# Ledger of designs, part 9: VH-VL binders against Rho GTPase-activating protein gacHH (gacHH)

Target 1, 179 residues: Rho GTPase-activating protein gacHH (gacHH), of Dictyostelium discoideum (Social amoeba) (q86l99r1233to1411)
Amino acid sequence: SNKESLPFRRDVIEKVINHLRENSLDTEGIFRLSGNMESVRGIVKSFAHGEPNLSFEVHNISNALKHYLRSLDPPLIPYEFFLMLLDARKNEDAETIRNIFWKIPSDNRVVLTLLVDLMVKISENSNVNKMNSKNLSIVFGPTILKPRTPTLDRMALMTETQLQCGIIQTFIEDFHYIF
Key: E = the ipSAE of ESMFold2; O = the ipSAE of OpenDDE; V2 = 0.75 times the mean of E and O plus 0.25 times the DockQ between their complexes.

## First folded at step 1 (VH-VL)

Design u11 (framework fv_umesolerbart)
Fold by ESMFold2-Fast, scan of step 1:
Structure u11 (fold): chain C 179 residues (1-179), chain A 120 residues (1-120), chain B 107 residues (1-107)
Amino acid sequence: as target 1 above (179 residues)
Amino acid sequence: EVQLVESGGDLVQPGGSLRLSCAASGFTFSSYGMNWVRQAPGKGLEWVSFISYSSSTIYYADSVKGRFTISRDNAKKSLYLQMTSLRAEDTAVYYCARHEGTLLGYFDYWGQGTLVTVSS
Amino acid sequence: EIVMTQSPATLSVSPGERATLSCRASQSVSNNLAWYQQKPGQAPRRLIYGASTRATGIPARFSGSGSGTEFTLTISSLQSEDFAIYYCQQYKNWPLTFGGGTKVEIK
């Protein structure tokens, strides 16, 4: 019932991601440019009720997906995988990252696969949409991969953020190997 | 290269059971819905069943409802069709086909099929 | 269910001639219609989707037209490799349904 924490609706997220795959690959600044906040709020509310409203302009739908993913608790990549993924990235160990990915619960893993596949397709069309793997990693890194208790140390936070973005960038760039 | 390879087709008695498998490679299996389509010898195509990428949405042709169960294992990149209470009219080549479309869709890649024969 | 009817059941055409295949839906499917080609002993191959969009790698001689309940597949200059059975499929409503097929054979 927490207004800040919405239920994980796998089927809703999949419908939204599929819509964006069909409709957003040529959209400049997809996931970066803001939508209309009133529209975004209405779309997110429709997700909570299991009836995603996809009749809005694509920036509103993409921002609604970002907001919904940010509101998940636990996050899309469960808390238990946070430190082990960051450690694997720090060691530049793609094999361990792949092994950890396949340990993620099936509902979360399927959604993550769909989301990353969308990010791959967007990045492949970056000449048109202006969103490369680095741009997408900045958008999604801290959103879908985060610690249970945030650090208050500024230096540690900066290091964690770089690694979080690095994990998402690895997912996009090594998609064929990891997924 | 997208590849779908079916297996499990066999000769079975009426009332018997059989499980078909489809092994996928060359694409992100967990991102696509999957279908089973069958073709009786010398006859046309008949859609059998659909499963969404997440397994949350499943549909069956009326001719197989209650007897066939579609399932998938995204970690193993495999699609399955569990067939029970088999009838002579279930005799067909069963194709695994990749679904192109968000909800409703068409088939962009097909396997080579596996033959199921139901007879005494 | 939506019933798909193809006509003729068999079409005899000489190489180089135009072949026109018809597909009719029992109710409107808008443009949610695909065409497939099947050669003996082979799996079907996607030709056209969205009633008129050619799949990647499909020769320009294949074209689809129509919307609603009446659809046509045209092969403008039939080649020897085009002799096959052609199926239409609607994807407007569940269950997904196919036409009975049109066999294109040499005259």
Scores: ipSAE 0.000, ipTM 0.447, lowest interface PAE 19.6, mean pLDDT 87

Design u12 (framework fv_umesolerbart)
Fold by ESMFold2-Fast, scan of step 1:
Structure u12 (fold): chain C 179 residues (1-179), chain A 121 residues (1-121), chain B 107 residues (1-107)
Amino acid sequence: as target 1 above (179 residues)
Amino acid sequence: EVQLVESGGDLVQPGGSLRLSCAASGFTFDSYSMNWVRQAPGKGLEWVSFISSSGSYIYYADSVKGRFTISRDNAKKSLYLQMTSLRAEDTAVYYCARDFNPYEELGMDVWGQGTLVTVSS
Amino acid sequence: EIVMTQSPATLSVSPGERATLSCRASQSVSSNLAWYQQKPGQAPRRLIYGASTRATGIPARFSGSGSGTEFTLTISSLQSEDFAIYYCQQYNNWPFTFGGGTKVEIK
């Protein structure tokens, strides 16, 4: 929350996700393996100019997307949906999660749909790329869903983190029901 | 395979600054919360700071708050501790330690070898 | 902050004997307590978490018990490699706090 934030650019994110959908589904450790930091920084800066530089190795592009999504303030899933999504996940209530999803602002919802669709396709190819829905949920849970104010309670933080990951896992596993 | 390697420990004068680094390998660094823990010569363990996997939640021990800054670079798989206004009582071996993830065992399960910081005139 | 008190400070035990180490919290930490082993010149090694769950790879002779404010680490048949300093740590509240340690040494 005290990190420097980058503006939300739907057009940029769509281009990056489309590139990854075309080029990353067979890549082992996609979103897990690190890229070259200088390349990642250069790609992220290109996002600010509205023309993402996609001429880099796929791990650099995937890491640039993670970095960019983490820098968003407010996050991809706006702050006001945080507690209600965690509560619905705690109750294992996919119907309520779906209802909340459809209340998310349209630009955020479209980007979330494209991102989760990419995660579904990656997870379907986990035999090759080694990234199942659980692995992807650990990457994206805290990245796209967070509270306005950090908790001071260790147990609350642990519970929130598990639920954040659980929400993303639900999005992936129940994609055709929710989205 | 799973490994944490600290660096940056040195002899520094009181009031000085020093930056510690911790390089992670063999695991998905951006999925784990990280800690700095220190141990003064002949003394017990003292928790220093915590940073969540995303970097959004950060906590400090009262003894270092306002002087130390924890940060991470997930693309580089690195954890940092920027230390300023160093005091003699900050003399210790500093460990980085991997904390929980939602799908694994709790507590600090992987520790680095430690890096020695000596604050003396 | 929550104060963690370990007793005894030093425990002298012969190989093959049982060692029992105590850890007390100044307020409830539920079961959010870990035990660590540290040998001279080495980093700590996690033995137990959640007060009673043995970490992967830790020998069965190590067991943890307790909840709330009173916790115990038991080593049922002490081996030569078990002579070390043992620390308890609560992760229930910020800041995290460690006990002062119990040194297990040869009698």
Scores: ipSAE 0.012, ipTM 0.612, lowest interface PAE 8.5, mean pLDDT 88

Design u13 (framework fv_umesolerbart)
Fold by ESMFold2-Fast, scan of step 1:
Structure u13 (fold): chain C 179 residues (1-179), chain A 122 residues (1-122), chain B 107 residues (1-107)
Amino acid sequence: as target 1 above (179 residues)
Amino acid sequence: EVQLVESGGDLVQPGGSLRLSCAASGFTFSSYEMNWVRQAPGKGLEWVSFISTSGSTIYYADSVKGRFTISRDNAKKSLYLQMTSLRAEDTAVYYCARSPFEDYGSGAFDIWGQGTLVTVSS
Amino acid sequence: EIVMTQSPATLSVSPGERATLSCRASQSIGSNLAWYQQKPGQAPRRLIYGASTRATGIPARFSGSGSGTEFTLTISSLQSEDFAIYYCQQYNHWPPTFGGGTKVEIK
């Protein structure tokens, strides 16, 4: 009964990720190409209801997951881990990144593991789907890892964005070391 | 054998400063996160500060932010806590504690020092 | 921050009896919970991490269970050396937080 008080629905996200793992690995531009906006909104609403509607075309489902994750507050990777992860990436310190991963709240960590596993499988099929680890990092970096207070400094923002993407790229490329 | 040994605890008046040290032996110090944890007389445990393996990521408990500074010297295999603007409420035994990377369950403290007593009193 | 509540504050047990200590988290922490033993004048010693994994060198009579918000530490057949204060600690959310402790004393 504590499940509905969480900042996201782990059970729903898991069902959506499993569907995408089975149906999207060969889909060109998965997560990058847009779906139908009305369909995406309808799917996102079904997530809140607890019964994800997976009968839609795969781009609509992938975009619904992306929009749902982007709307989470706090984000999938909680705010308190933002600066420590950026710092570890700046130092190219995969050991510290791994340690921080294991400090993430359990439900968030399970979802992050499933999401990154999906990203690994997509990237392994990038010859077909055209989505490599860098492309996926651009999609998910700012989506699941962001500061509590956004910076107003343009150069700092650019540096932060590069590090955010770098963290996700590290998660994908060093998956079996970190996770 | 794996060991952590704290030193530097003393009697200090309110508003004073003190530097604690923790010497590590028996393991590769540069491969582990380190923490300071304190315990006021007759009370429970309170986490104070965290430092990453390289020393670049640092966190503090809200009660000590702006007053305490954690640092490490991997070549000397030592951890430090510089305390300033000390208050009576900072009176405690201070432990250094190791966080392992390789364990699933990192974030639990597997090795603790014996502690060093800091008394803040007039 | 996550609030950890331990009960009872004091548990009186005779040698050879079973002791069960409870720890509750104010919100779900999965299995990211550790148990520590502290004897008077000594540093804490880690007994269990990951809610149920016994640390190296810890006797089999110590066992941990639970997930989410409810956790227990069980000491089967208490030995004289087991009279101590026991703390639970969550490391699921930053900052890490400790329970108030349960004192296990001779009945």
Scores: ipSAE 0.000, ipTM 0.454, lowest interface PAE 19.4, mean pLDDT 85

Design u14 (framework fv_umesolerbart)
Fold by ESMFold2-Fast, scan of step 1:
Structure u14 (fold): chain C 179 residues (1-179), chain A 125 residues (1-125), chain B 107 residues (1-107)
Amino acid sequence: as target 1 above (179 residues)
Amino acid sequence: EVQLVESGGDLVQPGGSLRLSCAASGFTFSDYEMNWVRQAPGKGLEWVSFISSSGSTIYYADSVKGRFTISRDNAKKSLYLQMTSLRAEDTAVYYCARDLSYDILTGEEYYMDVWGQGTLVTVSS
Amino acid sequence: EIVMTQSPATLSVSPGERATLSCRASQSVSSNLAWYQQKPGQAPRRLIYGASTRATGIPARFSGSGSGTEFTLTISSLQSEDFAIYYCQQYNSWPLTFGGGTKVEIK
């Protein structure tokens, strides 16, 4: 992609997640429904400059967080954990997933914990907001967990994508065990 | 206005070669994955090839592997399909289609949301 | 490859009537299924993705349902502009595959 590389800013991400936790749990299609593209891009620029602009409508803020997280390189879950998490999910091994989680660097782990806690709260309110753990896993799987080099094998790519989503779904559904 | 415009379709003899182009406008071409899809006269749709936004990941239908090459030039906002060793069964309208396996703004997976008008390739003696 | 089978091949209906189109996959595609509309001389237009999500600008009379191997596209009250060929497509696995199409025509 020709997109500008964005730095990882724990403080910015924490402020955005806390705002969404307070303002988005009852919002239908949160993280799925589009915001205004111009507003989203402006909000993402404010994140990159360290002063998040949270005065916008909630769909714009949630989509800005998604865009920002996807733009991170390395991703929120560092590249070195990708294959081992996929293997653990393939084996349906929640204990190994938990052990790997606790090896993630502290700043990334804290942000991941806050993000997954937000996803848990959204999924608990899915009767209102229509976003269950499966829906959230599709949004966040490829966003925060990805390989350093994309696979050239199409079947492996499909399997990886399903496992990426499965990892996030496991994080949500087994949150109190893993985190 | 989001638009894709194909060109390059022609009458070509069996065993011949042809290069198709698809020009993109109205969106950031480099952010999107692209597909070629074809439709033989009176028949249904058949997926031909895929290329990732960076150009690093490429897939082909078994029917065209080793004969067709997909490529892109993000600076020129263009997608290409180089066809060689053409056969009568390659006769079809060829469409380019915009793809996004994951949309960061909506959080959903899109497949082929915008299509060009198509360009006709006829392989006949 | 996953084979997509659409039925019926041709559906004859009157304006204002309900049309129900079926699409079956040879193996599970989860909810990774799209529906397209194609009118003569035109490129396909995406109607539905994720089996049940209407694309932007698509009228509410179009609805999709199903998961796994059995899918349905329903047009609740056909308008004159709805007479076209409809294709389902799975995007669960490579290669991407389309159904043979269902032609919706005036009775």
Scores: ipSAE 0.000, ipTM 0.455, lowest interface PAE 16.5, mean pLDDT 85

## First folded at step 2 (VH-VL; from l07 with light chain K30E; framework fv_latikafusp)

Design l07a (at its last look DockQ between E and O 0.06; V2 from the best seeds 0.00; counts 0 for: pae O 11.5 > 2, placed apart)
Fold by ESMFold2, look of step 2:
Structure l07a (fold): chain C 179 residues (1-179), chain A 121 residues (1-121), chain B 108 residues (1-108)
Amino acid sequence: as target 1 above (179 residues)
Amino acid sequence: EVQLVESGGSVVRPGGSLRLSCAASGFTFGDYGMSWVRQVPGKGLEWVSGINWNGDSTRYADAVKGRFTISRDSAKNSLYLQMNSLRAEDTALYYCARDFSSGWPEYFQHWGQGTLVTVSS
Amino acid sequence: SYELTQPPSVSVSPGQTARITCSGDALPKEYAYWYQQKPGQAPVLVISEDTKRPSGIPERFSGSSSGTMATLTISGAQVEDEADYYCYSTDSSGYHWVFGGGTKLTVL
């Protein structure tokens, strides 16, 4: 629907995350299983216009959140933090990751905290929903952390993807330390 | 093959009420948003109302808000428009249309043949 | 209150290029759609999302959007292209769908 990159709407993202927190923790394959593509596109449009329509089956809402976050420009974690986070993850340096997180703009930090808290809650119930921290990191790594200029080099892309996932996995597993 | 068949159009006096129906077939009704679009014969098209795939969210043009109610019944594969407090300017051919975006009405590739509503003394 | 403005009529000779414009303040951020309607028929979508041609629509139909104006172009217009053409889009809220006033294309 919307032919430009989507605007960052903190209030919309908060409402969607709260809805999922109340309705998705027992849902098998949440964020992994597909939704109805036509429904998902319509829901994303409602997010972009600031009036989230959450009257859909939960897989459609979770997929709409993924698509919305993927379509943000700048991304949820602003471009200038990409390389420093990847370097910190490469060195397995959680303290540096924490320090970088706290430099991110406050609206983005609030949304990141809510999003990662949701992922923590889902992963704590993974015996029911089948979504552990690794599964969730694969979904959200490239979704919220991406370079300003995407690479076409297959090797570089694979390495970046692994590090992007690793950063999200660190956020989930070390939530109490980082956030 | 997608089919949309409108019915219930008739002649009614100003201030009266009328209920339009649209019978849907040839697709999974519950996956799609639906709309009503009207056209005065020989004149232009006007979007009237839309409803999302499960009926929980509705939208109305300003000209009909508060007077018209859109609804759907998944068990009957049917879309409805309840029209109250009818005015002469509501006289039109009313089309049922299926939205390709099942989240919200956006654009329509499938239309019915229309049902004529005449509001006259 | 949001309106999409189209010329009331456009006339071309067979084989000429017809251009039908649609103006609206929300068009920089919202897609335009184009419908063809022949007498006694329901509208047919000929252009979606500014520029995309649905399956079965002849290649002579194309669309563009620049600023607050969308344009339907029929290159090499044929007599059977004679019809009413409506642009269609949303206002800036994304919830209120609007048709343009329509353009009658005459192919002499």
Scores: ipSAE 0.016, ipTM 0.517, lowest interface PAE 6.5, mean pLDDT 87
Fold by OpenDDE, look of step 2:
Structure l07a (fold): chain C 179 residues (1-179), chain A 121 residues (1-121), chain B 108 residues (1-108)
Amino acid sequence: as target 1 above (179 residues)
Amino acid sequence: EVQLVESGGSVVRPGGSLRLSCAASGFTFGDYGMSWVRQVPGKGLEWVSGINWNGDSTRYADAVKGRFTISRDSAKNSLYLQMNSLRAEDTALYYCARDFSSGWPEYFQHWGQGTLVTVSS
Amino acid sequence: SYELTQPPSVSVSPGQTARITCSGDALPKEYAYWYQQKPGQAPVLVISEDTKRPSGIPERFSGSSSGTMATLTISGAQVEDEADYYCYSTDSSGYHWVFGGGTKLTVL
């Protein structure tokens, strides 16, 4: 119900991530299971106003974060890095991915670092929450890394999605090396 | 200290062109979105154009779309506004403004003193 | 084009509460920002994201929103608060920004 592109609020994102770090590590299907959409929309709106409403169940909060990130324009990972990252992923080149990461603007890097850190912590508890690095990458790949111009070809889109997810998976699995 | 210094304002005839510059210092220029805002003397503020941190995305007010081009040079810590097909209604003080954060230009905490553009026959 | 509507002028006595309104159809979904501008000076952000107050801005300044209207409130207006005030927000698309027409606040 809100605008397509919400403002980037680093401070809000950090608060939400911290909350999820403290309250969602053992939550089955965190970021994957849907919440109440009306609640989610309300929470997202609170993000835009600089004071996140964190009084909701963690599935609602996590989904709100996901939807908020998805609505960012440019994405959390800016457009110019999209093709470079995909290419690096094709070549399974973690060093290049690392180098690209450090070219991202500072506020974006900070948020991305915090977000991936959360993913790492969640994935470490995947035996309980059922969210391993792959599952998390599926959720966040297209959410935070997307092209300026979407492809209309179905096969190309599938390949693109796989690469997007792969990059996020690399972020999670090689966190200490990249970040 | 964040500093923004606009330049390039002058008197031009209708249909003419002008390029404004904004020199930025005191912060990592390449990390922030930037915008131009203009104000007719004695009148209100008008958002003109915005550019994201790396220049891969730009936005324009309807009044200037197709005529103005915003750009930036990170190496020179400079923001530009190329103004073509100028009209009398483009007469204004043009402010350079830095976004509050490194996201898309949303709202501005830092402003220059402005450069005056006069379009007159 | 999308417009934000402000009263042209508001007058208050020192120590009284001033309220400046900003109306726009997109405001339920968008965020309002408020700028103060004094003669010969660049605008200064006094309220962000409807309600946030930047550091250095006096506590007497506050922002609120309801429906399609945002309000800047100055509780206990001071003579130095005499200025032009502008609201700022996006249109319904969220991709273009618009200033209100401005409100001249006079502190009598």
Scores: ipSAE 0.007, ipTM 0.532, lowest interface PAE 11.5, mean pLDDT 91
ESMFold2 (binder alone), look of step 2: mean pLDDT 88; pTM 0.903

## First folded at step 4 (VH-VL)

Design m04 (from n08 with light chain S93D I94F; framework fv_unasnemab)
Fold by ESMFold2-Fast, scan of step 4:
Structure m04 (fold): chain C 179 residues (1-179), chain A 124 residues (1-124), chain B 107 residues (1-107)
Amino acid sequence: as target 1 above (179 residues)
Amino acid sequence: EVQLVESGGGLVQPGRSLRLSCTASGFTFGDYSMDWVRQAPGKGLEWVAEIRSKAYGGTTYYAESVKGRFTISRDDSKSIVYLQMNSLRTEDTALYYCTRAGLEDSYYYGMDVWGKGTTVTVSS
Amino acid sequence: DIQMTQSPSSVSASVGDRVTITCRASQSVSSYLNWYQQKPGKAPKLLIYAASSLQSGVPSRFSGSGSGTDFTLTISSLQPEDFASYFCQQSYDFPFTFGGGTKVEME
């Protein structure tokens, strides 16, 4: 899928998420507004080298995290969990979603927990930042949860996208039950 | 920063061809589905065509009114999307906008970036 | 094709008024419904995506609601810069289709 296979750096991701937790909760359009493309590329390069450059404006840092997560192969939520999560969401089965979450490998699960906790904090400030749980689910659903083989059929892809976003929205809204 | 710039519009006789170009800058062009939307003078908006990213097969979709006559294509190395318009009719007269349709793995997004448009007039 | 019926086609309003525009799809489009604003001589601007999500940079007086076939765009307190045309658009299925538009004019 993505030809830019970057190394999974748990420590780097944790530092970036912690920075955003401290600096982005009141930022309008966080994760949605574009940053400067050259700055974003430079920041992503620093992530790959293990020393995140966080001296940039917050939209550049948030877009760099989004780009970095999108570039992971396998994705943050490993491929093997894709269909089972979509099936559980289709059945509105939060207990099964929780059970699947706890089967995710520990490094991925810890990073996912930190990311979703950040999303919860952002959504709690949505009156200021304009990013509620639905908005964040649209950003992160396809970014961290995707099939090994892309779905090329338009209608099937849209159904999958609805479920992918639904999973992330469930993670945010039922955080204390699932995580 | 993020920009779309259309070009290639003009006056053309019915039955002739015209190719529109749209140059993108400020974002990772190859990751996005790109669309063409047109607006006849004093009228509403009409979606014309979409091209998916290469990761999703570069598939193309067309409005019924242009199917078989128009072809959408892209050059990711140059960050350009094209609209080849053949067998032009007077009803194709419109301002043609290039739009970014969002990441193709998420159709929840609307067309969040638009160019200023390029005018196509089909008249004798 | 999914037909989008938008109403009213025009409305005369004063600054401070609450303006409501409706959009009806001929079949369910779930939440794949967007709203755009267009001022004379300018390209459209995305206001609302996913039926109810406010686009960044858009004032909070704009809101969207609905799911399935019936959708509403509301401007809670009309400002001078809001006199414009508004269009709904479904992205559920190809071809994408727009509503006919609503012109919000000064009384």
Scores: ipSAE 0.035, ipTM 0.682, lowest interface PAE 7.3, mean pLDDT 88

Design m05 (from n08 with heavy chain G30D K54E; framework fv_unasnemab)
Fold by ESMFold2-Fast, scan of step 4:
Structure m05 (fold): chain C 179 residues (1-179), chain A 124 residues (1-124), chain B 107 residues (1-107)
Amino acid sequence: as target 1 above (179 residues)
Amino acid sequence: EVQLVESGGGLVQPGRSLRLSCTASGFTFDDYSMDWVRQAPGKGLEWVAEIRSEAYGGTTYYAESVKGRFTISRDDSKSIVYLQMNSLRTEDTALYYCTRAGLEDSYYYGMDVWGKGTTVTVSS
Amino acid sequence: DIQMTQSPSSVSASVGDRVTITCRASQSVSSYLNWYQQKPGKAPKLLIYAASSLQSGVPSRFSGSGSGTDFTLTISSLQPEDFASYFCQQSYSIPFTFGGGTKVEME
């Protein structure tokens, strides 16, 4: 059924992101290509218990981070910011997006900053790794930014997904302005 | 490692029923929307039905040609998606594919995993 | 229903050729457009999603472009393994609909 909600561990997430920054920038399909499912589940369990196991292949570690972030409730970007970010993106209002970013709780904001900085560095090396800002936005949009109640109307879901991805793409492309 | 395996196809007379099954392995099945797509002999692809993940209420969608006759369902505990086909017509004759769609409820990724299909022949 | 018109229905080409396939939607599908390759006796394989994003493991000679109603799949330098049928598919609106397919044959 539903995935178990895992505890938010800022220290663990920072260690995992730092590891990926050192080891993943040249990896083709980083965050997109699947790892070994048994390994990924084991790594995610280690994150929840505060002792990240980083001795695995980079695709296993990156997928574990993605899975862990997706399992957070509330999500990395708290529910209260969802509609206001989507509205600001629809209006192409980068200043409002920046203002909303600085209202995010400090632990979430620090983690978001580290994650987006990693995405910026991956996208800068997209000629090698094949993961540009659009590719990364598709991976992380629904992962870190989602509504409290799922959108069941299909046309509304299409529009919502475009805006979720648009927010993450804006974070990557306008990083030095927003963060 | 990531696999979809269809079963349940066969020869059946018009007006009868068949149930197709698709067993998934190697991924977190309950996070994904699952689809059925069919292909009549020598013809193109036709989307048949979709069932969304439990997070989206397990909502189901159908092509006009099968609405009211086919029912898509899933058993997340067994990692199986089903297609119950009632009131079968000769026009339903096709190879039926099970596909994984909606990566993390995003339609952007397309149908990235397909089974090899199961053949349904509706003939007297 | 959204109609997907694909052209040409077939193309004869040689190894090393540039092949272009076009797909037109009867109404805007934004960027919810996928391209698939199908070889005889095999299931379709996803090549491109979101109109222009290359699926992992797909060679860089494949590329997609377009948005709204007009879309293009390009194979920059055709290889022997690329002789196959190609289908576009919109995922913007239910029912999802496929183009009629383009068969890329050896000249």
Scores: ipSAE 0.011, ipTM 0.636, lowest interface PAE 8.8, mean pLDDT 88

